# Ledger of designs, part 6: VH-VL binders against Imidazole glycerol phosphate synthase subunit HisH (hisH)

Target 1, 225 residues: Imidazole glycerol phosphate synthase subunit HisH (hisH), of Colwellia psychrerythraea (q47xb5)
Amino acid sequence: MTSAKNVIVDTGCANLSSVKFAVERLGFEVTITDDITIIQQAEKVIFPGVGSAKHAMKNIKAKNLEAALQGLTQPVLGFCLGMQLMTESSTEGKKSSTEGNNDDNTSHIVPCLNLIPTNVEPLKAQGNRLPHMGWNTLTQVSNHPIFKGISEGDYFYFVHSFAAPISEYTIASCEYGSTFSAAIAKDNFIGCQFHPERSSALGSKIIQNFLELDSTELNQELVNL

## First folded at step 9 (VH-VL; framework fv_ofatumumab)

Design A5 (from hfw with heavy chain N54D, light chain Y91S)
Fold by ESMFold2-Fast, scan of step 9:
Structure A5 (fold): chain C 225 residues (1-225), chain A 122 residues (1-122), chain B 107 residues (1-107)
Amino acid sequence: as target 1 above (225 residues)
Amino acid sequence: EVQLVESGGGLVQPGRSLRLSCAASGFTFDDYAMHWVRQAPGKGLEWVSTISWDSGYIGYADSVKGRFTISRDNAKKSLYLQMNSLRAEDTALYYCAKGPYDFVWGSYFDYWGQGTTVTVSS
Amino acid sequence: EIVLTQSPATLSLSPGERATLSCRASQSVYSYLAWYQQKPGQAPRLLIYDASNRATGIPARFSGSGSGTDFTLTISSLEPEDFAVYYCQQSDNWPYTFGQGTRLEIK
């Protein structure tokens, strides 16, 4: 088999090349793959995703990746939808057309990978426009290793209509009408709601911190938000 | 090669309806958001409507809200625009365009069809 | 809505010269700006996305720069086929908006 130190999981997302380029400009090699064996043997796994949880879970199951991802013991970093897929479930809400074609006006729950025991809900934007799109600040930042050199008030790029609430797994927060988890973590699984690959020098620092991560750092007691 | 072929344009009187179609090939249609962009004769480009890969997210320009309906059929690899209550101001070349991702936000338009002409006479 | 203003409206140059086209946004669009080329009778063609990334198949003479509210498309040495209308588009927020266009014409 072809082995790779760093991998990007091929979830069928069209955005994979931008993530690959973000890693490569830091001087790291990385392979995009949906090969279960290569993913399992990698030292670092990046789990990107864009779009809806329903689409992504359909693709993950079609590629037979669900059990493989759930069994990973090395560090895994999810971006945006990748973070959402790490939770127990996402509330599948259909954005109604302007004409109000949503007959039941109810959300459907999409089961996800259940790696971090929190859930994704519609963002409580309190009158602000959805999606939450553009640059916004981290309001609180924990002492997690991926945040080395990152401070409260630092800007990251967001584009989302759903968010994980504040919980014991929150390692960074953001405000957009309400406070939500900008990043979550449990054991070897780390997810950020923002897009590090689009978040300039600070986003590159998150990726670099992850790729340089010593697994012993994840066994330390970390300050939660 | 990515191809988008629009059809369904024509000459129509104000207040009437018209349905545009766009046939896609050369890419995995159900992995991408799709868009309609129009261009009035001798004028610039105007975004009309957007639909996500699963039809879960749909957006419209204020000028067409309540009159136009975007839809897609992933099995047929086709995008549609149902245009009701047409106005003289809707006269334009209508382009089918592909986004770079399955979601509708942060989009630019990486591939375009040749367009179909809609003329609303007065 | 975010208004994009392109300048100049018309730019008259000769083949071999450098062309510099400007796009100004009414509010910050960060780096989320694209450039398109449109020739008479043809659909627009994506040139640049996210301010500075060249689209697939676009010649190296085309480059984009800028951030926030001020953006530039540069064509380092004009070829005859480059005389066309150029549009900028912001991808930062809905509704998506385009500039009014800059017509690049042969002097």
Scores: ipSAE 0.006, ipTM 0.499, lowest interface PAE 9.4, mean pLDDT 85

Design A6 (from hfw with heavy chain S55A, light chain Y96L)
Fold by ESMFold2-Fast, scan of step 9:
Structure A6 (fold): chain C 225 residues (1-225), chain A 122 residues (1-122), chain B 107 residues (1-107)
Amino acid sequence: as target 1 above (225 residues)
Amino acid sequence: EVQLVESGGGLVQPGRSLRLSCAASGFTFDDYAMHWVRQAPGKGLEWVSTISWNAGYIGYADSVKGRFTISRDNAKKSLYLQMNSLRAEDTALYYCAKGPYDFVWGSYFDYWGQGTTVTVSS
Amino acid sequence: EIVLTQSPATLSLSPGERATLSCRASQSVYSYLAWYQQKPGQAPRLLIYDASNRATGIPARFSGSGSGTDFTLTISSLEPEDFAVYYCQQYDNWPLTFGQGTRLEIK
């Protein structure tokens, strides 16, 4: 009817039922919505992206959600593509050329929300198969509040062919041929490349940590680079 | 509104090749994952292959890995299945199917073509 | 791979009766399960997605329920056109898999 304490953003292309179930199983209520007012008034916002960055950004713009999402000041947690949409851009869909010519370089670049100033690039799998699909460990884990009870070596479920590189915004890393950001954060925006909703008890812990998060805990002193 | 039209099926001897095509209309083809699903005579449905909107994610059933290649041409709004080293057990009606999303994870099939018949004689 | 087992293999009922079709997964698929109807000589038609959501144009007599490993398709009052083969399909993980089908036939 009115406001919702916890929301899942409906970007118009979503298998959001698993995310809703994961939240509700922990004893929390959550509303799936694309209503700007409800999203802005929520205490916690979950931003699961599904599909490609191109299609998701098209839907976000069609729903007039771009500016609303960029203006959120409460904690926001993105999963998988949701994390990628928080960056400046994704280079998914890059075409190869016989010359290595970059004249058409921008045709594969998808501008995203630019909430966290890093970029998504094809995963440098170094001969390993793509997508990176299955259970893999976090190789470095910061002291960010989202990781309470999570340690280096803990397993999470991944399915992706694109990744954000290691940067000052990295709060957890993973290795698959090369080291990439398993999670990134800046201010109130937190993104996980893995799927907490599919990562069993450890994934549930990430979601619980987020939903129990006091926004005053989101300061730079609690996070290592 | 959404229409998928398969072609390229036929009778072929074991060990030979066929290329199936699917012409799509009535939707923005390059926004969706596309799939091939087959059905042997009198049997159930078997997923064969999947391709994301940009061909960045491709999957195959174990029964066809190394023999079949899925591809798409977004400019021509067409999906393809190159079938090599065909076996008697590949005999089936081959359906072109559309996913509801642009990626392969979480794909059910909201629209199906009429199918094209592939018969591999033993 | 996730194996989907449908039961019964064949269900014989009369128009007006309630049909209950089962689909069991070898491991949790959450709610990533769809149901299809296939009539003789036709392509499959999507009935239900995300375990319980009716696809556009599907009559209200069709309903889906369940989560995790146990799923049910219910047809509250059978119409003559409902006698067909029904398939469940999971889309939680690779590879995408279908159940073997339940044939709903007129008694």
Scores: ipSAE 0.007, ipTM 0.534, lowest interface PAE 10.0, mean pLDDT 86

Design A7 (from hfw with heavy chain S55T V104T)
Fold by ESMFold2-Fast, scan of step 9:
Structure A7 (fold): chain C 225 residues (1-225), chain A 122 residues (1-122), chain B 107 residues (1-107)
Amino acid sequence: as target 1 above (225 residues)
Amino acid sequence: EVQLVESGGGLVQPGRSLRLSCAASGFTFDDYAMHWVRQAPGKGLEWVSTISWNTGYIGYADSVKGRFTISRDNAKKSLYLQMNSLRAEDTALYYCAKGPYDFTWGSYFDYWGQGTTVTVSS
Amino acid sequence: EIVLTQSPATLSLSPGERATLSCRASQSVYSYLAWYQQKPGQAPRLLIYDASNRATGIPARFSGSGSGTDFTLTISSLEPEDFAVYYCQQYDNWPYTFGQGTRLEIK
């Protein structure tokens, strides 16, 4: 195969099989690849991630994917860590049980792809258990095309300890001790903090909305939260 | 290739403390989440605790929360479990286990040590 | 917590036979399900992850299937070294939980 219509970017995430299954179950073909040419020529790009932003960025740079991802003009959908990598930076590893890695050591920020100009910070859980793990509702949902048929109060599956704050790029919000961005978007780049591949019928609907997305819908002015 | 060697187990009285260690080799230790899993004599497996590559994410089973502390030293390629206020119910073989990712979420255990025995009795 | 129930508790078979082991979850774990083999006096050994992927070095006779709440481990033709205890484990949600085990014994 010299090209693929839909691709999943291989950043070394072993959970790629669940994302592939979620896409294929909807009747779409999808290819897992780290080949720059195949990624650039795809109609739709899914950018999942698990693990830390630091190691994901190390792998992206080692595979020479940084510039390629930044130059994509087709729709790109990131899941969980994939969403976080789309931001300008992440502050990870500041919550530690060891004295040598405390909250005063804030000088080491992990630069990310800077596709959407917001940042990822520790989730302000206000005493609630971390990570935020389990089913939770979207508290606000914009008119973004990926949310066709999705409403405020719909449940999605989350697992994270870091989050992007509410900004002009927020297209859906969630509350867990504080309000954070459940999804963000800028132009062709869309990120979901939740896991659509694990969020049952509603998650499947997000994936289907993305794969059926007409690029002209992304060029329209959107009302963000 | 991958080896995990536990140590620090032994016989200890209820209410006392014990510290387990796990020495890792054959892989880049600081690229992976690490875990403790225990098995009581004649019983099944029970997850105890998990720690991400950078110590940023830590989880505990409810049965040990507030009593056990997981930690790691990436420079020494070692994982630790500090066990305080030990109870008879903590008697088990304690396994050090490696996850497949640097993060704690989505972890199965691809490599296990041989385990170290902890017996809590008078 | 998510409860995993394995059945049967004990399975008595002869070498050369097919073994089918079940693991049922109290709620959906999607494909985040692993299978382990444990022999007496040994640490558990990973056999299957993500419900159906064989771990490195695991013989082709071992296969996993299922999604959601119902999972199966199949050993297509038992060899003497396969008689052991088998555990399933979910990693969809905290706390991580294991099934109670299925003991595979020689008939």
Scores: ipSAE 0.007, ipTM 0.519, lowest interface PAE 10.4, mean pLDDT 86

Design A8 (from hfw with heavy chain S55E V104E)
Fold by ESMFold2-Fast, scan of step 9:
Structure A8 (fold): chain C 225 residues (1-225), chain A 122 residues (1-122), chain B 107 residues (1-107)
Amino acid sequence: as target 1 above (225 residues)
Amino acid sequence: EVQLVESGGGLVQPGRSLRLSCAASGFTFDDYAMHWVRQAPGKGLEWVSTISWNEGYIGYADSVKGRFTISRDNAKKSLYLQMNSLRAEDTALYYCAKGPYDFEWGSYFDYWGQGTTVTVSS
Amino acid sequence: EIVLTQSPATLSLSPGERATLSCRASQSVYSYLAWYQQKPGQAPRLLIYDASNRATGIPARFSGSGSGTDFTLTISSLEPEDFAVYYCQQYDNWPYTFGQGTRLEIK
């Protein structure tokens, strides 16, 4: 057993080192770990993820992290797939017709952690290319503490094919053919569809705001979009 | 343990079509994104196309968009590349490759087949 | 498109020597870079992913380092089977691109 103030959950996925570098550049120490005790005792938990929800959930279950993550009471910030894993489920898209073998459209539902009661569905890109890859703006931004110093029109880096729709849990929105949740939150759980670790000075500001956050700020009523 | 076996290559005239196949074994095929990567004679590697595990995401290199179609049959554990309107520049060894994830982020290629040769000439 | 430039084009060394291969990206790819080994008549084999993680079954003599635009593959003590062509690949953005390769040959 080793204690750590800030932790990055090791879900077995890529991107962990770049998240660690982003935190360390701000002057904070952070530990990458899959140790349940260290995670539970941390003051701040970062929950990144890359790859599919299906594989990430398999890794989480294999590491016995599911119940531990669901029981966290300290602030937790998810990035991209990490945000999606905080929802009730992810559909991960629909099948496409194949020449000579026309299958009906189907969805594959992956149960996730259900920390924030919304769902991830295929992004309605309306003719735009998928994945939604590149820089895009936040169209609406709530007064949530992680957005101190962040405004409507600020650019963040996105790379995703699936998104959570606008709901009562939306704390920032983005448009790419349709409007979707750029960030969601409920209680101590906060998720960003964009990648703060890749979003230049503004992304660094999100990470800094999170690491400087205390739990009493999250017990207050938040203005939702 | 993981094996990928390509087939369907050959000599073909410009403007014609060819269909490549890849038979996969040794892993749960429908849990992973699959890819085609090619290598022209005396040249390096070039990514051609990607398909997610559920066919929800499909991507192509600009050089092949509108001409090539990637598809998969999860029940048969097979990946396909339908190549139409072939050009001399498409001459290459075509590799079937497995990604470590579905395409939600970015992909490197953890396993490769032996390749199948496509030669486009008159 | 992100261009990867590998150097040197050819590296001539003897077994037992240390090899250092470079890959430079035209823009930041963070840590989203992989290294492959290709022997004559064979398919590429993954060596390193996420700039520094060794793939399963890859000997400890292979290591990767770097971030942003500058990356290095190091082979600490060359074995005869290590003489091959090495490629880097970025997966930060579309299209996925490879370097032109570095040929490691026996002196």
Scores: ipSAE 0.011, ipTM 0.527, lowest interface PAE 8.7, mean pLDDT 85

Design B1 (from h27y with heavy chain N54K, light chain Y96L)
Fold by ESMFold2-Fast, scan of step 9:
Structure B1 (fold): chain C 225 residues (1-225), chain A 122 residues (1-122), chain B 107 residues (1-107)
Amino acid sequence: as target 1 above (225 residues)
Amino acid sequence: EVQLVESGGGLVQPGRSLRLSCAASGFTFDDYAMHWVRQAPGKGLEWVSTISWKSGYIGYADSVKGRFTISRDNAKKSLYLQMNSLRAEDTALYYCAKGPYDWVFGSYFDYWGQGTTVTVSS
Amino acid sequence: EIVLTQSPATLSLSPGERATLSCRASQSVYSYLAWYQQKPGQAPRLLIYDASNRATGIPARFSGSGSGTDFTLTISSLEPEDFAVYYCQQYDNWPLTFGQGTRLEIK
C-alpha cells in the first residue's frame, strides 16, 4: 500500500501538477491522489483548485470525497478555488439584462464543504476591472504560522472575481475596491485566495511554512482582523 | 519577439506513430506552460494537450489519452507530441501554443505557431 | 465539460458597421474566457483574455465584456481585415474548450 506524508487532493480539476512542482522544489515529496485512505493518513493535505465551484463540488461528490475531507484533523491548505470550496457556499452570478438591473439577473449558489463558516460572493470591486488579476499586497496579516516571514505590504498573485468577506476567520486581508479575505482559517483548515504556487519566493514561503508547521503552532490564538 | 515553429507533420497510415516538434524562441521557455491545439479540416479548434513549465503538470483531451504523450526539453527550448496508434480522426493541423504563465493562471494561448499538418489515411 | 455556444454562426456586415458576437457557457466560467481571431490559412490570434482585457497589439475597436455564462465580443467599426472566424475559449475548468466559431463575412 502506498503511504504519503504530504498529499495534493485530486478533485479532477486542472492545476494539480503545478502545485506538486511548487512543493517538490522545496525538497518535499508529495503525492496527487483521490484515494480516501491515503488522504486520511497524510500528515499534510493540500487542496488546490482552479475553475468553478460547481464542477469541483460535483467531482468531489462523485469521488465520495466530501465526508472524508470534512473529517480531516491534520492541517489542510487550500489555494484559490480550494479556499472557496472550504466555505459554506459560493455564488455564481449571471449578467444582468440590458433593459433592467433586476428583471433577468440570475444567481446560482453552490453549497461547498462548510469547513470554515463564511461564504464566497462576487467581489465588490467598486468600478475596478474584474477579474482582480495581478500582483497585489496583503493589507493586514495575522500571526498565523503560515505567515512566518510574511508582512503587510508583501505581494502575492491574485486572479479571481469572487471573494470571502472579512470575518472572524480572516487571517490576511487585501483591498481591490473593497477589503476582502486574502486568507481564512478555522482549526486545521487554512485557505489562501491568492496562488502561493505562483507568487514567487513569498508564495514558496507560505507553502514551506505550511509543510513545516506542527499542531502546537496551529492551535495558537489568531489575531482578529 | 516570440516565435514557435512546428515540424514533424506528414502523411501516416492508421495505427502508426508520428512525433511533432516545436522550437521556441524570443522568451524564457522554462517559465511557461506549453500546449498543443489541433484543427481538423474545415472544423474548429480542439485542445489536445498541456504541459507545465517543468513538466510537473501534464494533461490530455479524452480523445487522445493513452495514445499521445506530450513532453518538453527546456535545455533545447523544444516541445514535443508523440502520437501513437493514429486514427483517421486525428487528421488535423497541429498548433504549438504558449500559455501566459504556468497553466494555473489561465490556459488561454497568447502566441501560436503556424501549425504542422498531420494526415492519417491509408 | 463546459460547452461554449457561439451565436450567430454567421454574421454578414459591411466595413464601418458594428459587430457584436456572443459566447454562452453551459456553466459559469467567471471571467476565464478568451477570444481569438482566425483568418484563412493562418493560426489563431489572441484578441481578448480574462473576458475584457485586450491582448498586446490588438486595436482599440475590439472589446470584450461579460462574466459568468454570457460573454460578448464587440468590434466598434469593422475594418476589411476584421472579416474572419472568431472563437471563444474557456479556461475556468478542465478540459479546455472552444466555441464552434462565428464567421464574420462581408455583406
Scores: ipSAE 0.006, ipTM 0.445, lowest interface PAE 13.1, mean pLDDT 84

Design B10 (from h27y with heavy chain S52T, light chain Y91R)
Fold by ESMFold2-Fast, scan of step 9:
Structure B10 (fold): chain C 225 residues (1-225), chain A 122 residues (1-122), chain B 107 residues (1-107)
Amino acid sequence: as target 1 above (225 residues)
Amino acid sequence: EVQLVESGGGLVQPGRSLRLSCAASGFTFDDYAMHWVRQAPGKGLEWVSTITWNSGYIGYADSVKGRFTISRDNAKKSLYLQMNSLRAEDTALYYCAKGPYDWVFGSYFDYWGQGTTVTVSS
Amino acid sequence: EIVLTQSPATLSLSPGERATLSCRASQSVYSYLAWYQQKPGQAPRLLIYDASNRATGIPARFSGSGSGTDFTLTISSLEPEDFAVYYCQQRDNWPYTFGQGTRLEIK
């Protein structure tokens, strides 16, 4: 097919079928693709990822997707690593101990897509185990359209060792030893640190809100956290 | 070549416990949800339990809730079912089954083991 | 829970004939229905997933159709090895449920 209404970007990460299932279960058709033309023509783009930012950016560049992704004007929703790739950069190579007090490791900065001007750094877990793995609550939730029907205290599934700090782009927060961005947004680009495809009915609600999103709702003035 | 090999079945008296194991090979075990499905003699299939790739979410059939515990060891590529307070109605062939996704929402079972027989009788 | 009802319970046919097996759900499962074949003494084998997709290695004579509450498995021309029990399964919601099975037997 030469076009698709909804697409999932194939960045080379494993198991895109779980994301495809989450979309199709809601009654939407979706195509997994790394074809620039199909991605650019889509009305909605989902940008998932698992693994390291370094490896994911290498794959994006090898597939010639970097410029195409940066030029998207339709709504784009990133999950987990997908959110992290939307930032300016990720700090890799720092190893956080279980105690969370390892401040002297050499940083390795991975340039990302720079769609949302914040950065990803090791999660300040304050002695809690890394990765942050399991169900946790949203501590603050903005009025962003993807959060229609979502409230402070709602549970989502997380699995990560790196996080974006609270910034003007934060649209939801979470606490795990320290407060970090559970979701970020700028213009048409929206990222969730949690896994909507794994977060039961509430995760399905995020995906549904995104797929039903009228582009005019993103052009209005939104108050981030 | 995906292979699932169950073990641990046997004859047990009501009220006793039994632990089933499933050894997986031929795929990246920690990328997939795993499941137990049983079949009583001459009867149909009944889903028993499911577990995500990371053990973060677990489901059970109402008939076994509070008595059975599913677990996995990704380093050993093994799935387990601890069965406590066994009843005659738990008599069945127990299959280890692989899902097509890493999560437990919306699974079918693309590969099955040969099954291990559990007989609960006095 | 979602109840799946298969019909007929037993279907007696000869090799070369067309088999049509039905599975009906107590509520909509959209397209989230799978079909399995089980031969005596063997584990179930996945035939069809998401109503109409053939699993790897499944012969073209097997096809699935339907959506919502009504689903059909068709075997266009029966081979001797096709005489077995067939189960449908829904993956729309927990608990996962199976139909009671349809037994294909030689006439």
Scores: ipSAE 0.005, ipTM 0.484, lowest interface PAE 12.7, mean pLDDT 85

Design B11 (from h27y with heavy chain T28D, light chain Y91S)
Fold by ESMFold2-Fast, scan of step 9:
Structure B11 (fold): chain C 225 residues (1-225), chain A 122 residues (1-122), chain B 107 residues (1-107)
Amino acid sequence: as target 1 above (225 residues)
Amino acid sequence: EVQLVESGGGLVQPGRSLRLSCAASGFDFDDYAMHWVRQAPGKGLEWVSTISWNSGYIGYADSVKGRFTISRDNAKKSLYLQMNSLRAEDTALYYCAKGPYDWVFGSYFDYWGQGTTVTVSS
Amino acid sequence: EIVLTQSPATLSLSPGERATLSCRASQSVYSYLAWYQQKPGQAPRLLIYDASNRATGIPARFSGSGSGTDFTLTISSLEPEDFAVYYCQQSDNWPYTFGQGTRLEIK
C-alpha cells in the first residue's frame, strides 16, 4: 500500500526525468506512477508529455487510466502533450510519401480526454518555420494562481507544431504567426503548451505555484483571458 | 521483433551522390521518429539526421546540412538518406536507428540496424 | 553543440571486477543521457536511457547515475561479454552528440 502527495502520471509515452528533477529541486517529493489508486489519492497530479497524442491515448486506454483521469477532483497540471490530451481532440499532422504516392496523405484526428472543451489543431504559423521551437513570450497572462510572479513578456520554451486556439479557457496567450493558447484551464484542470522543465527559473515558478496551490484558490472567481 | 535493414551503400567518387535505404519491420513504423547515425572506420559514433513520424520535424548535423536529405515512406515502412556532394570525410558505416517516440526533441536510439558501408574514394 | 567527454579512454579490468565509466557534458543535459555498448563488428546496443533506466533485456549489473553535467555507468561485476566500447549520448536536443567512447578491455 503506497500513497504519494505529489504524482507524475506515467502514460508510457514521455521522458519524465526532467519534470521529476524540476519538482525535487524545489524541495518536493514526487512519485512517477500509472497506479490508479495512487493517482486518485494524490493531492497534486502532474500530467506531462512529449510526442504523439495517438500513442499516449492508446496507452492511457490500455492502462485503464481514461476514466480515472476524467474523474480527478484535485489540481492537475499538464505540460505540452499533457495539455493537448486534456482537450477534446488533437490533429497530429499529415502523412507524406517520398515516392510521390498520394495514397498515404492522411490527416490524423485523435479523440482525447475532453477535460477542457477546446481542440488542438495545426499551428497557423503564417509562413514562419515549424516547429515553433525556442524561447517566446506570453503576450497576455490571466490572474490564475499558477501565474503568481509571472507577467506579460516573460519568456518560456516552446516546441510544437500544433496548438489550441484562443477560447474562453485560455489563461495565457502566445504569438507565432498567429495567436494561440500558451495555457488553458477549466476547474481543477490546467494545461501549459510550453515546457516548464526547459523554461529556467520561470518554468520552476509555474511548477512551484502549482505544488503550493490549494483547491480553494481554484474555487474563487478567476478571470480567464 | 524489431528489425532494421540498411542497403544502398557502396564505393562512390567524391562529388557524386548515393541513396541509402532502411527497411523496417516488427513495429508500427508510422508511430516513431527515425534516425541515421554513422561511424567512420576506427572512430566513434556521429549523429547524422533525424525525422519525426510524419516528416514534420527534420534535423541534420552541421557536417551534412545542405548536402544530405532524410525522408521516409510510411506506407513502405522505409527510411531514406539522399547523400549529395559526397566527400572523403563521409566515408563511414551508416546505421539506421529507431527513436523511442514519434517526437525528435528528446531522442535516444533504442534499436539499430547492422549498417551499410559507404566509401568515398577516387 | 553539447560536447560529451568520456573518461577513461581505456579501462583494463578482469572478469568479476567493478567497472565505473564517466561521461561529462559541456552544459546541463538534465537527466537526458543514454549509454550504448558496441562489440567489434556489431551495431551499438542501448543499455541505459534517461540517465538511470535500463533498456529492455539489459542485465541488472548495468546501472546508470548522474544528472546535469556528470554521469556514470557502472557494471557491478564484469562478465566476459562486457568487454566492449561504451558510448554516452545526450538526448536533450539536437544536434545529438556522443562521447568519444571508453574501451573496456580484459587485463
Scores: ipSAE 0.006, ipTM 0.542, lowest interface PAE 9.0, mean pLDDT 86

